VHH binders against Apical endosomal glycoprotein (Mamdc4). Designs and how they scored, part 16

Target 1, 160 residues: Apical endosomal glycoprotein (Mamdc4), of Rattus norvegicus (Rat) (q63191r268to427)
Amino acid sequence: SHHMATDFETGLGPWTQLEGWTRNFSAGSMVSPAWPHRDHSRNSAYGFFLVSVAKPGTTAVLYSPEFQGSVSYNCSFTFYYYLHGSEANQFQLFVQAQGLNTTQPPVLLRSRHGELGTAWVRDRVNIQSAHPFRILLAGETGPGGFVGLDDLIMSNHCIL
Key: E = the ipSAE of ESMFold2; O = the ipSAE of OpenDDE; V2 = 0.75 times the mean of E and O plus 0.25 times the DockQ between their complexes.

## First folded at step 5 (VHH)

Design r9 (from b15 with S57Y A59Y W102S Y108W; framework vhh_7n9e_1; at its last look DockQ between E and O 0.01; V2 from the best seeds 0.00; counts 0 for: pae O 9.7 > 2, unsure alone 64.9 < 65, off the site)
Fold by ESMFold2, look of step 6:
Structure r9 (fold): chain B 160 residues (1-160), chain A 125 residues (1-125)
Amino acid sequence: as target 1 above (160 residues)
Amino acid sequence: DVQLVESGGGLVQAGGSLRLSCAASGFTFDDYYMYWGRQAPGKGREWVSGISGSGSYTYYASSVKGRFTISRDNAKNTLYLQMNNLKPEDTALYYCAAYETSVDSGSWTYEFDYWGQGTQVTVSS
């Protein structure tokens, strides 16, 4: 199919960082016991993923390119996330629709918190918006914990 | 027919507290995500906090996290913002907004957008 997928192996792809995320790999930067032993896309200690490097209490933010609106089709977004090592970890997914000449407030679509084990977790959202929109991914690490992202997959109905 | 009316703003000393209210009418309040935004003179709008229709999910901008608390009373159709430890940079027009959030199982549809006119908060040094 013609899905847009980002596995972070050569950069952020179409995603833009506002702050606090970085590409890394399991064997290259063991900064805590909670560090993922393998990425998701390559299932390898040497495959890359995004990790939140924001200070505790500070949010790492990543956002998508602007997608066209559609009243006929859903934009399907599949993603893998990792929350381990702290009960204070948090991950949030927002969508922000563009109004006529104003940006709309972000709308929270997913919120995950705490300790979710040592495996990457898959989730999926479907977005239908009559107006152009962006997806925002926010991570906040707790003490000694890790928040990670990998394999961000947009369906072919997510039209740039 | 939709009305969002903010109140509770005013002049306060740095370190002080204020509680803002947003009275809603003309729609089914429980079905809407509610948000507080603010706009300082000469700056763009900033979203400071949001809360789901049931109150189960909350959002805070990093600049206010730990100092501001959003809440809602669905029986009174009222949204609140408790603002503690206020700083001069919190000076702004504060307004509430509503999005319809009748989403099912992993889906979201943006449909309607309502805004209040705002209440001024001024924090002196």
Scores: ipSAE 0.014, ipTM 0.393, lowest interface PAE 8.1, mean pLDDT 75
Fold by ESMFold2-Fast, scan of step 5:
Structure r9 (fold): chain B 160 residues (1-160), chain A 125 residues (1-125)
Amino acid sequence: as target 1 above (160 residues)
Amino acid sequence: DVQLVESGGGLVQAGGSLRLSCAASGFTFDDYYMYWGRQAPGKGREWVSGISGSGSYTYYASSVKGRFTISRDNAKNTLYLQMNNLKPEDTALYYCAAYETSVDSGSWTYEFDYWGQGTQVTVSS
């Protein structure tokens, strides 16, 4: 099984943020037409996911814990995302490494924008770093849109 | 054959401006993320700014936000850093670096592919 998995049912787990990402679910008086009918982890209208509630034009950023470097194994990160209801929706995944004397700049590995349909989409990145690193997940919701995340899964080669 | 050549450094008074250039050759410039880094005597390396191959995504260190602007001209294979409101603490050797990564690469390995030799910026008090 995987070393670290976060389904948002009870919180953010080891992930951190300043602001902008909120846990929520589909069923309820607050759901809009752009929202998914079900979460990904439980396939349920009452299952939780993470949604970007940053104002249009601002960005919510979620940070992983810092992982150790390894020269032998790739750390694999699998996640599910949902983008619908606005062509201004934006999702980006960055990796940021800690160098010997300095923090390296964030490097963009994934960029998704606009309307990608009405299903949770699976994605995966492989990270090989001899240096400690963390993952940044950035979301910006366009007017009337939805940008969401669920089921963040780090392989057992992603060492805390 | 691959080469990165920085220029535009010099001596400037506090509050002044400089525009740095990095001329790239020997590789497909618009496929590369480009970065500006700096190192002052007695300090560690600091990454200052970065820009994606298309120019659509930029990064700025908190110490330079609002004062520095990164840009690129892919037709000229040149990276720029416009530095305004320079402070004595901006004194450093400035170098550019290139990292081949495409959005949607599926993989990331920590390593910069190419490094320049740097241009010295000195800001007088």
Scores: ipSAE 0.198, ipTM 0.532, lowest interface PAE 2.6, mean pLDDT 77
Fold by OpenDDE, look of step 6:
Order: C-alpha cells, then sequence, then structure tokens
Structure r9 (fold): chain B 160 residues (1-160), chain A 125 residues (1-125)
C-alpha cells in the first residue's frame, strides 16, 4: 500500500486523538435501529468503525496526525461516513493548519446534515496547505440517530 | 493512463463455466479493492463480487454466492472471476472496477475510481 489507510478493524491507527468517538465495542452489535448492519472496510456485520457517542447536541471530534502536503501533487483524503436515524445528524470536516508560531483556525471543508440513508457515504477532499495540517472530523448525533466513520484514507501525497 | 481491460466473456450454455480476467494498468493495483459488476439488459448495474487489496477478504452477491469465485494476482495486476454453474439470469455485460475500499453489500450507489469497458457474458437455456 502506498497510502495511509485506517479501517479501524484492529484499532485506531494513527487516529488516536479523539473526543466523543469510540470504536464499536462488539461485533454485530445493534445498539440502535440506526446502527449500520455492516462496516465499510470488510462489508461485515463483525467489522469495526467509529461511532459518535457524544450526547445529543454535543460534538464528537476526531483528530488526525499531523500531515504535510506535497509540492507537486495534491494531498487527498477519502473517507466514509454514516448519517442515519435523525435529521439532526451532522458531520463536518475541518482542516487546521499549524503555522510556524501559531495554530490557524480550522477551515471547514465539508458539512453534511440530516438523514442520508442506510449507507456509508464516500467523500473525498483535496487538501492544500502551505503548513503542516491536521484533519478534524466532527460528528453530532441527533436524537435516535447514528453518526459513524470508517476507512479513512490519505493519499500517498499526504506526508506523515 | 488508467486502464481496466476485461476479457473471457462469451456465449455458454446453462450449467457451463467461464473465467473472466481484468488486466489493470496505470495505478497501484494492490492499493485498491477490485470488483466485478454486471449490467443485464433492461436493468441497472449491480455488484457481483469484490476482493480486498491483499485478497484477504472476498465478497459475493447472494445471487452468485457458491457459484462464482473472485481472485486476484497482484504480481500480474490481474483480477479474475471464475463463474461456474452459469444461469440465463447471469447474462450481462460484466465490468471490472477499482475502489479504494469496500462497498456495502448490494450497493452500487457510488462511483468507483476506475471502470473497464466490460465483457459480454451470454448464457443460453
Amino acid sequence: as target 1 above (160 residues)
Amino acid sequence: DVQLVESGGGLVQAGGSLRLSCAASGFTFDDYYMYWGRQAPGKGREWVSGISGSGSYTYYASSVKGRFTISRDNAKNTLYLQMNNLKPEDTALYYCAAYETSVDSGSWTYEFDYWGQGTQVTVSS
């Protein structure tokens, strides 16, 4: 593999800084009707993914490790999210650059709201940054809803 | 340039077998999940089988499970689909597709990264 991919099947990988997210604790668990029947990585009822366990109205945030872009090629981030069971569900992707002496405010690159169905949704963003950066994945679960993440894939032009 | 070239299709009688191949080039083959999909006349595209980059995981649509076997040779950048006990309802244009990760079972909703032009499989009664 020429890219960094985290499928959460054996752990968090480099995505170890998290607030309000958790790796699903049991294979095939159906905590809620909004819970996905299968993960994305293995297409399995026994697969693993991240789920927001933050209280409704509060935000779960997952932080990437620090990356640098390539001069010649754009860094890209491919990911899968699951928003089901509530129109109040929310998912946001931020990029936060680290300047030489100061951290810049996060820049919102994606914002998704509501009920998106019983499917993992693929998305891809190109990241250009003059400075090292981190990706922030934020989820807010509406009442009775589910917000999940799986298969976080950095292109080989994203340097760890 | 990325290229996926399917081959091995043809006309076969019900109960017969075919082996499809997909030659990949222009991308890092083993970084991608590879899939076979098909489109029957008058129907939409449906996924048939998938295999992870390393080949550790395989997936099959319920309609082909037990009859079809997906495999890959990463050294040859080639994807295979062994189709046994073919049925008339298997008649379709079969596509090879590349995707960075797995897709949900039965889902062909989202665009794959790369597609071939397909090879025709026709199963007569």
Scores: ipSAE 0.006, ipTM 0.293, lowest interface PAE 9.7, mean pLDDT 87
ESMFold2 (binder alone), look of step 6: mean pLDDT 79; pTM 0.790

Design s10 (framework vhh_7zox_3)
Fold by ESMFold2-Fast, scan of step 5:
Structure s10 (fold): chain B 160 residues (1-160), chain A 124 residues (1-124)
Amino acid sequence: as target 1 above (160 residues)
Amino acid sequence: DVQLVESGGGLVQPGGSLRLSCVASGFTFDDYYMGWVRQAPGKGLEWVSDISSGGYTGYADSVKGRFAISRDNAKNTLYLQMNRLKPEDTAVYYCAAYETWVDSGSYTYEFDYAGQGTQVTVSS
């Protein structure tokens, strides 16, 4: 079971960004050799995923909604990513807490880089924060590469 | 048949070390992310660490700097080196495999495959 799931098939759902992440699909023809042939949620050339069009030195950032803090349990976040076609590909996951009267600096929890093969890969992080927090998903695509996301899933313990 | 068989658990004093092993069979080991998940007494499952086929690793914040995950693809074996163990590390540790491609159905938090678990107890 899951509390909040986003598969990008109809939009970004509750996730937000300024720029850099783009919804796209394969449609039986690849934009480049580095692109996946299928999305993760539908396992289909017509299924949508999110791709970073940000080049090195410019970062695409996707923001979760703000979640409540808790000292009693871990909020679990499961997601799928795809890194292929360039050693300069980068993906990072940050948590940013909201303290009283101030937003804290982002804390890095995951860093993935380079060439990870030709398949969607699952990752999971456990977050325990006494303060309200957001998840930030940052991507940079290397030359000829692909950095993508699909199926972002927050557990029942991640309270909005 | 898919099998994941964990070993290496036991009783250890705080500050001690253990190495867990997981032998996989019945699937193409090199095609899967492999990981460790634990369940402490009276608590839910907690992801601990994972490793890609090519050796890229991830760690839970609670174990960073103390645990090291590794794999031997030729032996279909996953390892977890656990150093500077704390009482809070007491749990049943499960070996888990993540299939890289998933179908179009509704997702759940369950791993594609998981072993039967091995008990780690850290006490004085």
Scores: ipSAE 0.000, ipTM 0.143, lowest interface PAE 14.9, mean pLDDT 78

Design s2 (from b15 with S52T S57Y A59Y; framework vhh_7n9e_1)
Fold by ESMFold2-Fast, scan of step 5:
Structure s2 (fold): chain B 160 residues (1-160), chain A 125 residues (1-125)
Amino acid sequence: as target 1 above (160 residues)
Amino acid sequence: DVQLVESGGGLVQAGGSLRLSCAASGFTFDDYYMYWGRQAPGKGREWVSGITGSGSYTYYASSVKGRFTISRDNAKNTLYLQMNNLKPEDTALYYCAAYETWVDSGSYTYEFDYWGQGTQVTVSS
């Protein structure tokens, strides 16, 4: 079975955005104390992750491809996030389903804020939708802070 | 108990503006995705606009995009819909609603938890 895994080492893979999420790595430039010393996928200062650098007043949003609906199985999404350096940091995960005549509103599944330590944190959500859907990953970085993502893994039941 | 109370509707001429309010009580307002829907005579319910608990992300139906603005004041537990450049086809009963939050211990299921009774908007040409 082929699952969809994205480690950001060569790009965004099937994920899309307008702006606000930037690929970066720890050792390539001067970084603040809030930044991780390594990525999660390679455990290396030269490995890539995503960081939220959205303009003031905006939120960086990353979109999955659209997955098919099913009443028979759930789609499992595993990811790693890093929140440090500001109590104003925010991370949210939404699921947005397609209705019969309109796109449905996004539904919040995860909300994390502030300073969660100096390690990549693993999380996982299970999604069962009868309708086609996509996942939205929203990040807001507070002053002097860091909000990042790495290793986005969709199970083989997340059908494109 | 959960209550949603809409206000601000009325009669307005085409091209005019109205601001709707929805006062929420009985739940932790900041934790809920909120939306506005509407129902016109002889039609089904239509989703209009939605906003996340923090206010960071907003959505609009194509029929209202660029004319309507959704916002919230979490300190006042109030949801707003600013409606500009109103058209006769915007005539409807407008209601607000809240979504239940799902967690990783379960699975995502698309459901609407609570609806208000609505506020009537009538646009004449």
Scores: ipSAE 0.000, ipTM 0.163, lowest interface PAE 11.2, mean pLDDT 78

Design s6 (framework vhh_7n9e_1)
Fold by ESMFold2-Fast, scan of step 5:
Structure s6 (fold): chain B 160 residues (1-160), chain A 124 residues (1-124)
Amino acid sequence: as target 1 above (160 residues)
Amino acid sequence: DVQLVESGGGLVQAGGSLRLSCAASGFTFDDYYMYWGRQAPGKGREWVSGISGSGSSTAYASSVKGRFTISRDNAKNTLYLQMNNLKPEDTALYYCAAYETWVESGYEYEFDYWGQGTQVTVSS
């Protein structure tokens, strides 16, 4: 049984971005009450996570690799997020399908806003697409807030 | 108006071969995942094989893997199923289907367009 897991401890793995998401860890930053005291993957103040630091008025976007379409199985995506310290925090998960001669716009699967407490929250989405597709993770951090991601896990039915 | 028309079925002896065709019209063929399903009388539909729009990815039910080959010709808007080493348990109506993107928690609907089928009968 195989899966693609990214814990950010050594980089972004197969995920890509233009800008706006930054790897960081609790003990390495200026003390902020909005930041988690530890990451999810290592449960450590020295463990890495991803934090949205996009310029004001812009959104950080992280892109998965392109996955093949499947008529047989759902591609299952499990991830952890942390939203704290600002009512203006935003997080969205989109799926974008790639068709020949027909490009589909991103489809919103998850939307989270504001202040959601002081714990990493697990979420899961199941994707069944006839076409190749990509996952987009969008985050915008409000003033004094934190929007973060850790432990991005694609099931073995998510075929590269 | 989506139309799928299957052909190529018939009566064949065990160990024989058949090639099924599915002619598609009314949609942009190379944008759709296509698959073959089958149904024996009194039973539900069984998924047999699928192929991506570009043809680069294929999948097969365990019961047919190694014996059947799915392919497509996007210039002709045609889907194929090459069936080798046929067995009596392969006897069924074979349908082609066009499947549009489905997202579990999204706004898109699941669309399946099925043809009328072509009968395959394998005698022992």
Scores: ipSAE 0.000, ipTM 0.101, lowest interface PAE 17.7, mean pLDDT 78

Design s7 (from b15 with D30S Y33W V103I S107D; framework vhh_7n9e_1)
Fold by ESMFold2-Fast, scan of step 5:
Structure s7 (fold): chain B 160 residues (1-160), chain A 125 residues (1-125)
Amino acid sequence: as target 1 above (160 residues)
Amino acid sequence: DVQLVESGGGLVQAGGSLRLSCAASGFTFSDYWMYWGRQAPGKGREWVSGISGSGSSTAYASSVKGRFTISRDNAKNTLYLQMNNLKPEDTALYYCAAYETWIDSGDYTYEFDYWGQGTQVTVSS
């Protein structure tokens, strides 16, 4: 069975953004103590992750490909995030559906704020949509903080 | 208590412009994506536009893209919608909304956690 997994080691894969998320690794560009010492996918200081580098008060947004709708299957999305070094850190996950002649508003499925420790945290959402949809991953880094993403995994029922 | 209060609607001729405002209170405004929606007479609610907490990301319904601009002033806890080149089909009650919906393993839904009472926009031919 095919599933879509993105570990950021070679690029963004099918994910897109306008601004604010940057691929980086700990040994190459560690800018503060808030940064993780290793990525999640390789457990390595040379392994890549995404970090929100949007300026304080601005939000980085990463967009999934558009997935087909289904009333019979749940699309399961598993991901890893890292929030450390500032109480003003914020991460949000939205789902946005496409109607026949309009894009529906993004719906917030996860919100995480502040200081969550020094480990990559796993989370998972199950999405059922009758309409085509995409996932939005929004990150905002507080002063001296770090907000990061790694290992974005879509189940085989997340149909492109 | 959360309050969203819309203003700025009115009667305008086709091709004209209006700017709507939404005054927010009772929550940390800058932490939330904010949205404009509308409901035309006899029709369901339709999403119009959205803006991230910082204002750096925006989204628009295809029917308004290029004509409407969403913006916010976090120092004033105010959301705006600049509407240009208005058409008769833009006639609707316009309302602002904020989401904070938690869905751990359920169906995708269009739940507005907080929304205002709206401001009427009427576009004549």
Scores: ipSAE 0.005, ipTM 0.225, lowest interface PAE 11.2, mean pLDDT 77

Design s8 (from b15, 16 letters changed; framework vhh_7z1x_3)
Fold by ESMFold2-Fast, scan of step 5:
Structure s8 (fold): chain B 160 residues (1-160), chain A 125 residues (1-125)
Amino acid sequence: as target 1 above (160 residues)
Amino acid sequence: QVQLVETGGGLVQPGGSLRLSCTASGFTFDDYYMNWVRQAPGKGLEWLSGISGSGSYTYYADSVKGRFTISRDNAKNTLYLQMNSLQPDDTAVYFCAAYETWVDSGSYTYEFDYWGQGTQVTVSS
């Protein structure tokens, strides 16, 4: 019954992580030549976005809150991502549902890798699950690379 | 034509190790995300670990992280699960399960395309 949006200006909101994603901004002496020039949420050098800082051999994972199941409506998730500076950059989006007495395997909906330029890219997935579920956003940077996320928007059919 | 066959199960003492294998045939193995799933007596299915078609990405359930290692050999069409520090509550039938990695449809429906028959692991003294 609400439109949940996370632009990282005030923190992670309802999203959680163990480690690996950091909030960063693009302004002043914080900006390197390989750093994203602007965040997406306000097209501002002073905005915030998440950047994956996963260690070699590990993946940073950001978890949505748990959404309730529904067979009537699709939960629509729109987001912006950034892959620059390394051909070894990786980004994956998974949905993981709860089954009877167990957690179901993550299902991969998006996989992006490498160098996609210096612009934020918009994407959208539609999720219909009869069981409670969460969205997993996994990132890994290659040497000299950056993987960013901004403007995570869930439709009003995504029920908490 | 599609077949997944698990092997390597058996009886092991607490603290022991086992390696499970899953041999695939009838499909292009490296196009599929491969998973290990178990079912303990009287319980539902529990997802344990997954590995991408290329082998570049691996994920683990918290209950097995640090004890189990998933890997694959695409030249042999074989998936592996190295299980260390086994506990009595690891007793279960272990299944390999597959779904296509190119699920870039913009839509989610949870279902595996293919399942193996399972292999029994019993951890007992």
Scores: ipSAE 0.013, ipTM 0.240, lowest interface PAE 8.3, mean pLDDT 74

Design s9 (from b15, 20 letters changed; framework vhh_7z1x_3)
Fold by ESMFold2-Fast, scan of step 5:
Structure s9 (fold): chain B 160 residues (1-160), chain A 125 residues (1-125)
Amino acid sequence: as target 1 above (160 residues)
Amino acid sequence: QVQLVETGGGLVQPGGSLRLSCTASGFTFDDYWMNWVRQAPGKGLEWLSGISSSGSYTSYADSVKGRFTISRDNAKNTLYLQMNSLQPDDTAVYFCAAYEDWVDSGSYTYTFDYWGQGTQVTVSS
């Protein structure tokens, strides 16, 4: 069994995207007071996080690798997010199960919008799936706002 | 007081197109994710497509991806489904369904807060 943690300090790890999420740090690219002063993994102005910078009218989507299904264990996903500076900020977490040659519809497990303060917020979801699945993290940043992610942690029962 | 009304269904030949509309009233439409779900004769419900409250995120079932397009107009409280390249197995009652954008379920179970009455689509030669 392998534990999977991604802190974005050196890349996306096994996570993938088409576009819209970018790695950044507080001291490198402060474009708005809405940005955090530090990341969560290193508690540093030079530590990396992901920020949603999708084109106007689009949503950035980050995809986990596909995890194996299990009837014996549940997979626990812990993550940290930051929503500040705009009431139009939006973040959603979906789980998408995959059968043989058939992809099931994404199921929304978390939806957060607007202004949630000036701190990284910890959240956790438990996934129970007999079929292979992946996690989708969708972010849309409002004008003058910030939507970010850091420290994506899959429990040791989330098997690649 | 909450109401979702689907229109635009009908009879169409294979390869044809239809556009469905769903008009919402009695709730704040732009706080809700909107979805299209269908039920073919003698079968269970099949989710087809969803669109975020802002309209920025869309998702599709593999069975309809590339053929159907979901969109919404929040100023008119209306959801749309453009259906192209229709096939006989697209024959079904089509429902619009809504769930609130602020979700804290933590469980791999989907439910909808509100459902329309459905509109019949028949694809036949």
Scores: ipSAE 0.006, ipTM 0.244, lowest interface PAE 9.5, mean pLDDT 81

Design t1 (framework vhh_lunsekimig_d3)
Fold by ESMFold2-Fast, scan of step 5:
Structure t1 (fold): chain B 160 residues (1-160), chain A 120 residues (1-120)
Amino acid sequence: as target 1 above (160 residues)
Amino acid sequence: EVQLVESGGGVVQPGGSLRLSCAASGFTFSSYALYWYRQAAGIERELIASISTGGYTNYVDSVKGRFTISRDNSENTMYLQMNSLRAEDTGLYYCAAESYDFSGPEYDYWGQGTLVTVSS
């Protein structure tokens, strides 16, 4: 297919990080009440997702590969997130463009906070950039909380 | 019709090895995550090993380092290599497959089970 899809079942795929995001699953370990009972891609207690182990005051950041540039609203990023168990949970999505001869500051496109229920939530952003860019996914988990990601999908007009 | 058929069970002495097979038919094998469950006398059926569509594996702590799950999509077969067997590994071993579209942790397809007995 002409899109880039990552379900975390076998790894991070083309996504990268320094630290703070961990692949995990719901069953087979001691799980807090804040954790989802299943992942999104598999609908299974043994399917994998990413969870932020970054505490308040520290942030886990996941980086996409660099895309060459978007084409008129056809470049879209669809993802699933889970925020439960703490009002201090935080998730943010940034786009960072490579300017003509310099890397630009990240631009915030989405911000989600706190307690959003016990379901994986779908979101989608349209990316407009004349220049190469990366997506940054930032998560902070509050006390007793859960911040997670699954099924990251870039449309076929987001050119690698 | 969907079928999962286990084989390879038997009687083995402590410290021995067995290889279980689960032969599948009636569905697109490569599209399903696959699981090995164990039902021992006096305890509830438990998931002991799993393998994703992409080949990622997972194990309960009691079998880590001793058991290895694998799949062969060309043969529509899943395996469980069991080494360093212990008396507490005795039980009925079931293979299971779930659809990629399942909305929960329920499994759509189950085998009939194969008996593993670890004793002298």
Scores: ipSAE 0.000, ipTM 0.110, lowest interface PAE 18.2, mean pLDDT 80

Design t2 (framework vhh_lunsekimig_d3)
Fold by ESMFold2-Fast, scan of step 5:
Structure t2 (fold): chain B 160 residues (1-160), chain A 120 residues (1-120)
Amino acid sequence: as target 1 above (160 residues)
Amino acid sequence: EVQLVESGGGVVQPGGSLRLSCAASGFTFSSYALYWYRQAAGIERELIASISTGGYTNYVDSVKGRFTISRDNSENTMYLQMNSLRAEDTGLYYCAAESWDYSGPEYDYWGQGTLVTVSS
């Protein structure tokens, strides 16, 4: 099937960042009780995920590559997130479109906050854009908390 | 041999403009995220602008709207266009390249720095 999937086991793949997201795994570090015991892609304590280490007042942002616009197809983005251990945890998903001669400001499509339990949660957004666009994944971790991502999957209608 | 070489620094009046260039060699430029850092006297280096492999840019608030970062993968060069310069923009400007797929100092590259002085 024609799709772009990133499980973080060997790196960020086509995704990019300024700072604040780190690749990590449960068994490799002294982890707080807020951390998951395993990743989503491998269901293993040795499988990698992303964790936001951004402090309050700063935000970790992960950027997708640029996708082509299309009015004929819905680009579907599926991802797994983990929010536990602090009511101050924040996660936001934005889409940023390019205009003819300018980059547009990011548009918020999802916002999740606080304590959402001890399981990886699946979410999906459908993106329809006539213009090229990028996806931004923003995370801020509250005191003693965890904000994480795994298994970022772009459908076959998301054209690079 | 890996190199990042900055140029374009100098002395300008407040309100003036400068364009910094960072020429890269010895690595696959198009696969790296690129950064401009600034260091004022007695202060730690501050990240002021970034550009991803896909061309997405980010800026610290103090330069947003005045500075523009860009990259030319065919020429292995990154630029920083600085407009409406202020006295507080004075400092050493460093370009940097970072692998996002791999962590560690062996995947981070730094230039030697170029001095920008804004004074009358």
Scores: ipSAE 0.000, ipTM 0.119, lowest interface PAE 17.5, mean pLDDT 79

Design t3 (framework vhh_lunsekimig_d3)
Fold by ESMFold2-Fast, scan of step 5:
Structure t3 (fold): chain B 160 residues (1-160), chain A 120 residues (1-120)
Amino acid sequence: as target 1 above (160 residues)
Amino acid sequence: EVQLVESGGGVVQPGGSLRLSCAASGFTFSDYALYWYRQAAGIERELIASISTGGYTNYVDSVKGRFTISRDNSENTMYLQMNSLRAEDTGLYYCAAESFLYGSPEYDYWGQGTLVTVSS
């Protein structure tokens, strides 16, 4: 029942970025105790996730492929995130639509910040767009913190 | 032409040290996350250490505290400092580089491997 799923075990799949998101795993992490002990997709210390490691003063942004617009359905996007170890952690989800003659500005659908505990958290957004669109996932990691993503799942009504 | 070339392997006694190097050419090194894999005889290749574009490191538990991964973007080289070597560390060591810009297959580039033998 899921149309497109990305677990980061073999790469980014159809997702793209310029910089700032890094694939990594938990086994033997030397970074900080803020890191999860395992990923979400494998429930394993050797399973991969994405972590935001953007340079100070910048934000990591991950882009979905472009999806087709429709007036008949809602495209559902389910994802898992992890925010721990710093009150300055920030995660935002935007949708950016292509207009008839120009790209529209990104619209914020979700914002999470700070310390949310030591578990992968499930979230879901429903997107209604008559125009083609893409999803932007933005992460900023605070001092000693962790901002991560795993298991990005698009529903059967999200058409490539 | 894209290349990753490992060096620094050899024969060492238990408790000894080796430093592996992975020299890269043909791509923008600083845009890539970098990895060390190890393959022992009869065992599938395993990921043992990683270093991100920002310099964040991660290790498998069996090498944590003994191995140190590092990168020098000015020299296009990644290193693995291996201390307190054990017989179980014997194997072929491969470096790998992955670009996140294109969502490519698992690890865009691979080296040919360098052999480490811990004998006693």
Scores: ipSAE 0.000, ipTM 0.156, lowest interface PAE 15.8, mean pLDDT 78

